# VH-VL binders against q9vpl3: the designs that were tried, part 357

Target 1, 224 residues: q9vpl3
Amino acid sequence: RGKINIQRPKAPHYERARVVAVTQPKYPELPKAKSCFKTRAERTQQQQENPYNEIIAREVRNWLDHSRLVAFFHLSSITADDIFRVRVQLHKQNLHLKSYGSKIIEQAVKNTRYEAIVPLFHSNHCIVFSPDPEKTAALLRIVRRVPQMVLLGGIVEETMLSRNQLVAYAQMPGLHAVQAQLVQTLSQAPGHLIQQLQAHQNSFVQVLDVHAKNQMNEETPKST

## First folded at step 11 (VH-VL)

Design db86 (framework fv_anetumab)
Fold by ESMFold2-Fast, scan of step 11:
Structure db86 (fold): chain C 224 residues (1-224), chain A 121 residues (1-121), chain B 111 residues (1-111)
Amino acid sequence: as target 1 above (224 residues)
Amino acid sequence: QVELVQSGAEVKKPGESLKISCKGSGYSFTDYWIGWVRQAPGKGLEWMGIIWPEDSYTRYSPSFQGQVTISADKSISTAYLQWSSLKASDTAMYYCARDEGIYESYYFDYWGQGTLVTVSS
Amino acid sequence: DIALTQPASVSGSPGQSITISCTGTSSDVGGDNYVSWYQQHPGKAPKLMIYEVSNRPSGVSNRFSGSKSGNTASLTISGLQAEDEADYYCSSYTSSSTPWVFGGGTKLTVL
């Protein structure tokens, strides 16, 4: 735990974020068309005016920048007790399950190499972080206990991997195989990987939602 | 060496209770799922259910849900299969097996020697 | 209740190649790399021969290979030997609420 506290959010791209904030467009008057929506600039201004959101966004950036393993999951309805139990099991393997709002994720990855992942977080989600990429197999074996969590993809050694690539990585033995996988992944166009991560996301969400509802009808009539 | 050792053969009468065991050794017991597989005389393999020993989370085949109870005691690296009331149709060989699979890939890499359960009046 | 479809029996002569099929649906065999194969000699526990469609565990002869096309997985045994005479079972993960299913089994006879 002290290690996480000591790893307080660094200020990577601080100068850039500050410049962006200063040069941010201002839309002083929108009431003439009685706004029932917020512009992107207005949304961004509200977020940056909240010190809490900026602190959490910096925490997320710190996790992303200093974790050698990051796994993204879609999360269906699950009880706080169930997710807490899974979090404890993951923690024993140095795997840290976190949930952050979509706006905070967007703010955290803005102007970073990971900006392209934002669309993945428009649905219910959670993220697992670890400094140890060799724990990927342990992560995925534990997650089999949680049918509400569906793997979307991840980041290993700063390289974005699709669901299938992350599963393949988990099945690889030792350091040499890890290097081979990273070389293979680095040869892919960034747009292709993002397309793979987004492909059938709604299908996976639908299947998972139907499955969870079927299980609730059979054994748990109420989402707990 | 990874090994799964099952309890000895049982001969029971209908209506009796029974609990058979499967002890794992040579690996971290709580890091792998344990499955139970049934094989009736002269028949094929039937998956019964699986348990995650760390918290005893179980999933059952619909055919066996409510018919058997799967449990585990992680302090002694042992999984159990239990019947509250045996039937003649429960006569079969029962195997436990360790699941090495990752995420949506499931496979049993090590198997116990099997426990023969005979239920007859 | 879903079962994977295998032929009841298959036969071959020593030195020949034989193939055993395992047919399922798009939710199991036709999905990702979900298929495993097991060999069982009479009176013995099953032994893992192939996992994740085409991978061999350490200690399994390279004469055994696995593949799949669509909803059908195949176990191929080349250079058939008398000791290969056994029952063979395929198994697959399924995306339904029950995660595993076995095939009905195939008896291989070496003539």
Scores: ipSAE 0.594, ipTM 0.800, lowest interface PAE 1.5, mean pLDDT 79

Design db87 (framework fv_anetumab)
Fold by ESMFold2-Fast, scan of step 11:
Parts: structure tokens; sequence; C-alpha cells
Structure db87 (fold): chain C 224 residues (1-224), chain A 121 residues (1-121), chain B 111 residues (1-111)
């Protein structure tokens, strides 16, 4: 029912009629929750939904849909200045370095064929996107300068590739070699590929971490 | 066409400083690593180090760390190898080479002609 | 000091096949596709013959092939010619210390 006021003021009827005639008003019906104290469950549901996360998840899906090359990296501790320099170098080659939270990636790939990659992103990570798969060799040559970025695997022409397969793809010139590599990957069970990517993440990150530490120890000047 | 052109032969005395050069042409200089390789008379190849010309990031072999400085000037597509104080044991042929390698593979597809450095009293 | 082991010399006759070995560890040759091979004639700069274990650059004869098994990489030259007489060096990325090491070199003599 409508709002009740015992001492309702006299409103000019001509003004009310004018507003109704001009606007052709349609007043939405208020739900019960609007008039009464909202339940804890109703407030909790509202607080759990974030439109911003969905917008960013859509951005991730757009990158996946429009990129013929996607490369996944584990990212160790790196300064903002250093990662910015890498981003600029990559951008010159039409390679786009992006970082997204694990929950956003999960939301973006949930109920898609890419859902199986989610475990790769439970640690610090970044992704490089490109519309040009021929840039894979350039990408890997650039990231060789960045010991904090460790290759985990990728997607080329909508096909999941392990670390070793992506490196092999980069080595092969010409369309027929690319097709051969993709056919090889197509014959693999997705579960085995994900397990392979996780194994490379664990063992290779450890090996490269040792290598990077040795490199830093050997190259860092102790005194000038 | 891709070409690496090195500076001419040098004859120096122990204690003198030296800077030799390697100029790249026919390709985007900042998109490839440049390496330096030493070859003592009658001996094999020794990797000295590499440089990424875009930001002059360097990596050295432990044997050459502190012995030489590798630098680059991307505005003139030139890499350098420098000694502050030469020793007789620095007598060798020095090659620069473009590293076409990707990720964990390091290989040199184009080589300079070499710079012979002779250090004697 | 050298990190990768090569025989000091190998020899063959014209038309024969020879193989040069390059032995390292699991962190270099035995790892991924890290191995390259270079040919050097006296007084000349080295020339890339094989990269990433088995790939040939354009302009390199198909008589040259590369392979590996475990910690040993091999360069095989078939149909030996007099022009193949040179020093051959293997090289590999390594994850254990320096990023790149060379073998000691192998002198190939074509008798």
Amino acid sequence: as target 1 above (224 residues)
Amino acid sequence: QVELVQSGAEVKKPGESLKISCKGSGYSFTDYWIGWVRQAPGKGLEWMGIIWPEDSYTRYSPSFQGQVTISADKSISTAYLQWSSLKASDTAMYYCARDEGIYESYYFDYWGQGTLVTVSS
Amino acid sequence: DIALTQPASVSGSPGQSITISCTGTSSDVGGDNYVSWYQQHPGKAPKLMIYEVSNRPSGVSNRFSGSKSGNTASLTISGLQAEDEADYYCSSYTSSSTPLVFGGGTKLTVL
C-alpha cells in the first residue's frame, strides 16, 4: 500500500497533472526488501557480486578470442620499472604483456575449453597476447633477458602447447611446420598437457631460479 | 643483408686501455643479442658475454667478469668490448656475433670478421 | 677450461660419413634443444652449421645433420668433401651457471 500521512500537505493539482501528462510516468514496483530491513542473505549476495570483475573478465576473454598467440609465464619478484621496460620492448613487436588476478582468470575461462589452465595461475603470473603467432621467436628472445619470467606454456592458433612444444613451435619456420606441431598437440589428452605444464612450472622455475641466482651472483659487481 | 663489421687490428702494450667495436647493419639492431667470443692463438672458442642493445643488459662468463666491459650504443647500431688495462694474456682474436637464439637456446647466426688484438712489450 | 667434451681430432676419406661427439651434463646438452655447431676454416670467422640440436640454417648443406642422445650431441657429416676439412665446435646453453659454453673443438681431416 501507499505511504500514509495523517497531515498530508495540499499539493497543487495543476502541477501534478502537468508532470503526469508530460512524463507518462511508469513507477516501478518496489520489492518487499526495499520497504523493510534487508535480510543478511540478501546483503551478502549483493556484496559477493562485483560488476568490475565481470568487465575485466570480458577483457581477458576478448584478448583470448582475438589473439592467435598467448604465452603464460610465472613471474618472480620484479620491479615496476623493469617490468615496464619489458612491456615496452614487447609492444614494439605487437606483443601485449598483461597481468590479471587468479580469480579474474578463473571467471574468464570458466565453462570454456581453457578452464583446465586455471591451476597454472595460482602463483604470480603474467600473460603475453599477440595477433601474430610468427612473433613467438621474438617473444622468447626478449624474455630471455628477464630471468624473473619463466615460460609455462601457451596457446597458438587455439591449440594448447606445453613449454617444450611452444619453444619447438618458435624454432620452426613456415606454415607446414606449425601445422605439424599443432596436430601433435591435438593428439594429446588435455589432462596430460596440464599435468605436463604444471611439472614444467615446478621443476623449471626451480632450475631457472638457481640459474638466475648464479647469474646475478656472477654479474653483480661487489665494488666499483 | 645482415652484416657485422668489426674495427681493425690493434697492437698495444701491457697496461694500456682499448675499446674495439662491432657495427650491425641490415637488421633491427635492438631486436637481437650481441655476443663476444675470444679465441687465443691456436686455441678454441671462449664465450665472453652478451648484451641486449635495447637497454644494455649484459651477462658475462665468470672467466671474463671484471676483466672486460661490454657496452652498446643503439643510436649507431654498435656494440663494444673494452679493457681498462691490457695484459699479454689478452692477445687473441675477438669475434662479435649476433645471437639469433630463443629462450634457452643461444646460437650465433652471423659473425663479424674478427679483431686481432696483440699485447706485447 | 672447457665445459663440453669433444674429441681433439677425427678423420675420414672423401665420400665417407663421420660423426663428431659433444658430451656435457643434464643441465646443458642433456637438457632441452640447447646445442649448436660451428665450422671454422683457418683464418676465418666461425660459421653456424646446426642450431637447436638438429636444425640447419639456410645455405648449409643437407650433408650436415645433428642429433643427441642423453648428455651427448652428435654432428654427422655425410659424403665428406675436401672443403669440410675444418675445426668444428659445439656449444650449449646451460642452466647451472654461465648461459653459454663451448666445446674444446675437433679438427676434421679429410684424407
Scores: ipSAE 0.530, ipTM 0.781, lowest interface PAE 1.8, mean pLDDT 80

Design db88 (framework fv_anetumab)
Fold by ESMFold2-Fast, scan of step 11:
Structure db88 (fold): chain C 224 residues (1-224), chain A 121 residues (1-121), chain B 111 residues (1-111)
Amino acid sequence: as target 1 above (224 residues)
Amino acid sequence: QVELVQSGAEVKKPGESLKISCKGSGYSFTDYWIGWVRQAPGKGLEWMGIIWPEDSYTRYSPSFQGQVTISADKSISTAYLQWSSLKASDTAMYYCARDEGIYESYYFDYWGQGTLVTVSS
Amino acid sequence: DIALTQPASVSGSPGQSITISCTGTSSDVGGDNYVSWYQQHPGKAPKLMIYEVSNRPSGVSNRFSGSKSGNTASLTISGLQAEDEADYYCSSYTGSGTLWVFGGGTKLTVL
């Protein structure tokens, strides 16, 4: 049936984080009448990392270790049905859409080369992982269907790329163009790259405000 | 090779409905966006909207929102442009085109031959 | 005005070079590599000549080149030939609501 890439990342299925969260025991985790007043035992447990957070952080590290393409997106309000449709379409291209809390991302990338990405996840976010960097064009073509997902940047072959650099990478035809782009990226200071990524986030917030106001004004539904 | 084949010319009266087609061949139809572009007689190009054939997700130009419906049937690799009630101002050449563009770029690499729609009383 | 600005007409003689401009804003033409150029002969469908500012598709003559500076993109045709006589359209992603726009078109006359 044609040769398909059989080698996949060793990261857990995308349902693992959700399964862990759903199956977490409610006893003794049920909140008391006033959460500001904690028992000694509750305070002691809060000082220790939740073991489920470490399991999920390990999953994120596995995705990062086995993906040659990682793309970061801001994600605004979207229905479960819409995100599921997009996830299925991405999966057909060996692109794996994941969402993790900012604390888990911070824990996962602590003491790694990717520690610099943490500021990208202070807002609502999602991440796409793939072992195949040639799929960057397919990813970005599919994501055009999801205006709620806004590209922030990514990592290709262990190199941090800004939004514009990742788009340029996707536009390049073949190996030599890819290598030229990576050389250009490697010459940039990490601090400058993070500033560029944060600037794009700020521009995006202003665009969303304008878009939201325009949608509210445009959507005055006619009775017909 | 990649080809987009459109339905034949149409002559209609105001108030009539119409559905024109654009069939893709020579590529994976669900992997590319299909756009519709209008050209009124002696005028320039106007993009109308775009469809993702895999799930029929559409986006329209503000000028054409509510004026037309874009749809697709991926089982027969065909996109459609439809009017519920034609107006004389709908007289134009209509092109479909495949969008090879990425993220915030768009470019139509293959175009249909065009469908001439004439609406007169 | 939301449309990209092109001159209505341009002319040249065989063997000369001509340039067609396409002016937008910092969010479209000036934003990134969003610009494409199309050639349309009378009675024919448009043909992609340049994509992403400066790239040529397979089968397009190397006499056609694209560039941009600030908010203005340019299509340059060198070694002008009679068959180049056509209408030329630029287009760009806008990011601001109208996602894609075309320029008004430029009629190239080869004298």
Scores: ipSAE 0.598, ipTM 0.800, lowest interface PAE 1.5, mean pLDDT 80

Design db89 (framework fv_anetumab)
Fold by ESMFold2-Fast, scan of step 11:
Structure db89 (fold): chain C 224 residues (1-224), chain A 121 residues (1-121), chain B 111 residues (1-111)
Amino acid sequence: as target 1 above (224 residues)
Amino acid sequence: QVELVQSGAEVKKPGESLKISCKGSGYSFTDYWIGWVRQAPGKGLEWMGIIWPEDSYTRYSPSFQGQVTISADKSISTAYLQWSSLKASDTAMYYCARDEGIYESYYFDYWGQGTLVTVSS
Amino acid sequence: DIALTQPASVSGSPGQSITISCTGTSSDVGGDNYVSWYQQHPGKAPKLMIYEVSNRPSGVSNRFSGSKSGNTASLTISGLQAEDEADYYCSSFTSYSTHWVFGGGTKLTVL
């Protein structure tokens, strides 16, 4: 049955390893920004030079300007291998997982309508960007398997949405007109949306307690 | 048209192994979770576990952890439920179902026709 | 050990309205929009009737509606028809255990 004896094609695993190597994101290191899973406290003083911060802030602004979908997440403790697998799955859907320090985010969104997102980045976080808002459902299905990533909210078609509003958008039929109208209907005054996002931040400890219990139950409810 | 087609009925003796299948068609198989649900004769529905076909990540109900193995082969869009050693108490109808839920929503939108497993001596 | 509580049976006459309850805890039914409802005719696979408490899939009659109050979800069937005679199951995701649970099921008889 072998049509090519000498050049046996490798399994999907081999092709995937090759694709993963090509599409693997490069993480900047200090003096560049670190990846989104880090220890925590010193991130505030990691950015050393104002000119360097401005260069990365321009990159963030470019992502914001060219993405019709932006989703914000809290990120709990996760292994490098696990987050890498998530990045690969997201990349297949044209979803780009990025991490930036709080100071860089602040510099990127300062004096813009998106300045309200800054409080979301006081803790460990990451952002997913995509030029395609139709990918919101795919994003949320992938992230659902990653309990360490907790959705905070997002921006769709330049409109800031709370967690529940973004989920509602994802559940709409694939009719662009209906989705656009829902986004408009779900839109809130900036003050109200900020209050919803901050309330989620403030209740995060309770959510983490529930997720921690769920993770413990998943790990070893009854080992044997 | 979305469809989940399950393997045919099985009659087995206690201690035998068994692997039943659920083939998805009409959609992107790796973009949806597949769950397994059991229904003992004359009883209600019981969730057994779920699999993410892209990387075969699984989660099991505590009642079925260690009792069964769920797996998937994404190259042929097929999920599996397997027993290493059947018991008479495993006699039941087994359904596979696609989970359409997004983020914190969890529900099964399409169901297979079911596989009846009878374990008797 | 977490189970959703449904009445074992409910009955009605054609044209009437009936309601089936599903009671859980604050971590499942009382949590977010975790509740779904399934209809099962004898010898057939379950069919999704309601998802996320109150949403209907395409092709499900508008006679079926869902709601919840606190830890109790309800499925209401208006304009009851003979074809509605079936077993009805509620289901919820449990955030406490990261698992799905089903109710015990309710047999609807149309007299």
Scores: ipSAE 0.208, ipTM 0.595, lowest interface PAE 3.5, mean pLDDT 78

Design db9 (framework fv_anetumab)
Fold by ESMFold2-Fast, scan of step 11:
Parts: sequence; structure tokens; C-alpha cells
Structure db9 (fold): chain C 224 residues (1-224), chain A 121 residues (1-121), chain B 111 residues (1-111)
Amino acid sequence: as target 1 above (224 residues)
Amino acid sequence: QVELVQSGAEVKKPGESLKISCKGSGYSFTDYWIGWVRQAPGKGLEWMGIIWAEDSYTRYSPSFQGQVTISADKSISTAYLQWSSLKASDTAMYYCARDEGIYESYYFDYWGQGTLVTVSS
Amino acid sequence: DIALTQPASVSGSPGQSITISCTGTSSDVGGDNYVSWYQQHPGKAPKLMIYEVSNRPSGVSNRFSGSKSGNTASLTISGLQAEDEADYYCSSYTSSSTPYVFGGGTKLTVL
């Protein structure tokens, strides 16, 4: 009999396998015809009362509790083949790529220290979990091959980090010294971190808008 | 110890094909990006492209897209740079280098000794 | 695509301190810690001297230091020695499609 912290990654993995085996629907149905006629209040209340969502939210909480590294990404349109190749490469490094609906994430982090991350998940997103924070450098090198994944920030040893702070962490040897320095920085200005995380997400949206506009302009012929 | 060893100097005629190599040792080859950097005689450094050997994902400089092909064989920890048809303007020193950078920080920490390619008739 | 501006040459005498500048835009040099510096002796491969603006790799003398102010990064060499005579190149990230852009290079002459 081991203690809870022994082989932490297996606890969420085991629970996920159990949930899939017990509750897996044979045919996932697209939105029911009458779902379009529900009011926002009815939909919100039904979502809050959905027991299946709570099971998945518990899985997310287990990932958060048993992961010393959590990284948040905005995810643009990507092929199933490309994301699968990335997931396999990440898995070799004990990095676990997951996607969850925004409502499930909100339920998972409600009344926790991490409730502030909810705004990051209002757009397409994915999360990478790992029990080993020293794998941050490996993660960020692999992600370079996926321009559709844009780093927003993360959590290392229960400390929320901006994009730049997580990148800086990846460069440093000596975990304990880095953790102490980052905790010191956050304790001086904790509210500023969320603004930094949101600013990077907003900057990415602006870059996408400019890129789309440039593509339109390039396709517009000029006659002289 | 980390080392990048490149193939020997080449003397070719215009229109010939060529493939040069860069073998990594002393580290996990597929954990790092490998880049190719060109230096024409008496000129500065010019980036050509990079490769992620684990799945052979490549990115090319706009100046070299379609001019060269970068590939890798992870089973022998070797990256390649190849031309289907050489031009006299391809005469240059070619370096391979390992990228240690993280995310948007791109820099080369170890460099190969270089391969001199001379193309003349 | 966007060139980084370096002076063509710089000179100093042994024991002096010299500085080489690298000027870009607010999206590259002026953005994040994207700047690296390389030393190249004639006929040899480049050597990384500074990465991420101010970090020094193991084996590089502490006489070499990097800094940045606005859109200009600087490499400073203190206690100049004859073996420092070389070409120096700055490099910066500009975009995911052009993650390596080199400056034109600066020839350092030790008089």
C-alpha cells in the first residue's frame, strides 16, 4: 500500500479509464433538436446539475492535484493527425495533453486557488499535465513544432506563472531556488499575473486578425 | 560530451545534386532542433532552416524554401541538407547547429565544424 | 526578413572596454529576451557568447556581458585581449516563420 503521492499520474489515469469503461456512451449524440430551444438560464442550471460533468471535473482536479507542472495553451484549428503526433511525443516525456470544456474546467477549479484561470478557457484551448516540472523545457521544445499551440502560462509547484515566467523557469537548473524566487515575485504583485496571462491571449488574437487581414490583402490583385 | 560532426568538403559543377550530413553525439538527438546556417565567402551568417528529427518536421527561411531540402535520420542521429541542382551561387560554408532555445527564444549552443561547398565549372 | 543593424567595425586596445550595438524593432530586439551573440574567428565555426540578452554559457569569460535598452541590444567586452579579435554577430527572434535573423556582423580589431 502506497501513499497518495506515490505514482501520482496513475490516480487520474485510473479514474479516467474507470469513467470511460462505466459511463462511455455507445454513440455520442450531437446537440439534441430541442437543445436549441432552451433558455440560457435553463442551460446553465442543467449544466450545474449534470452529474457526468462532475465526474469529469473530479478527473481534472485529480490531474491538477497530482501534477507539479500544468501548462495552458490556446489551440487553433489543427488536424487529428498532427495533434496525435504531438500527443505521442509529449507522452514519451511524461507530458499529458488534455482538452476539456470550459464549464468542466470552471467546476473543477471552483473554490480553489486556481479559479482565476477560468477566463483563459473561453476560447479553444488545451492543457498539458506532468508530475515532473523539469520537463518544462522538453514541453516547450516539442510545442515549437505546433504553431497552432500558443503558450498562455502555467502552474509549477502550485504557483501560477505567466508565459514569460514559465519560459524563464524552463531555462533554470536548481528547482528549489527558482521556486523561491518565483514565489517571492508573485507575493509582491499577485494580481498582475492574471492580467499578463490574459494579455498574451489577447495579443495572440490580434496577431491572428492581422495575419488574416494580410492574407486577404495578398490575394487582392492590384492593377496598374 | 556534445558534438556535431559534419561531412567533408565538396567540389561540384552546376546542375549536380549534393547531400551533406551532420551527425550529433553525446546527447539525445531527438530532444533538440537542428538548424542549418550558410555563410557565403566573406559574407555574414544566414539561417536556412531547422528540423525536429523525431517526426522530420521542418521550417525553412523564405529565402531557401524550395531551394534546399532538410531531412534527418533519427536512428543514426544525423541531419541532412540537400540540393537537387546546384548553382554557382550555392558556393559557401554550411554549418549545422543545435538549438537549445525555449519557445520563442531561438539560439544555437553547439555548432558543427562546417562543410565547404564549392560550385564551379 | 528584417535585418538587424550592427556597426561594420569597432576597435580597441588591450585592457579597454568596448561595446557592439545591435538595433532592431519593438517586435524583435525591443520585445522579449530574444537576443543572442556569436563570436567567429577566421576559418572557424561561430561560438555562442550570450543568449537571451544577458545570459552567458559555461566556458565563456565573464569579460563578455550583454544588455538591452529599448530596441538596441549591446555586447560589452571588458579587459579587451588580443584573442577577442573576431567577427561578432547578433541574432534575434522575429516570428515563428523567421525565428533566426542575424545582424550584418561587426569586425572587432584589437590594436
Scores: ipSAE 0.596, ipTM 0.798, lowest interface PAE 1.6, mean pLDDT 80

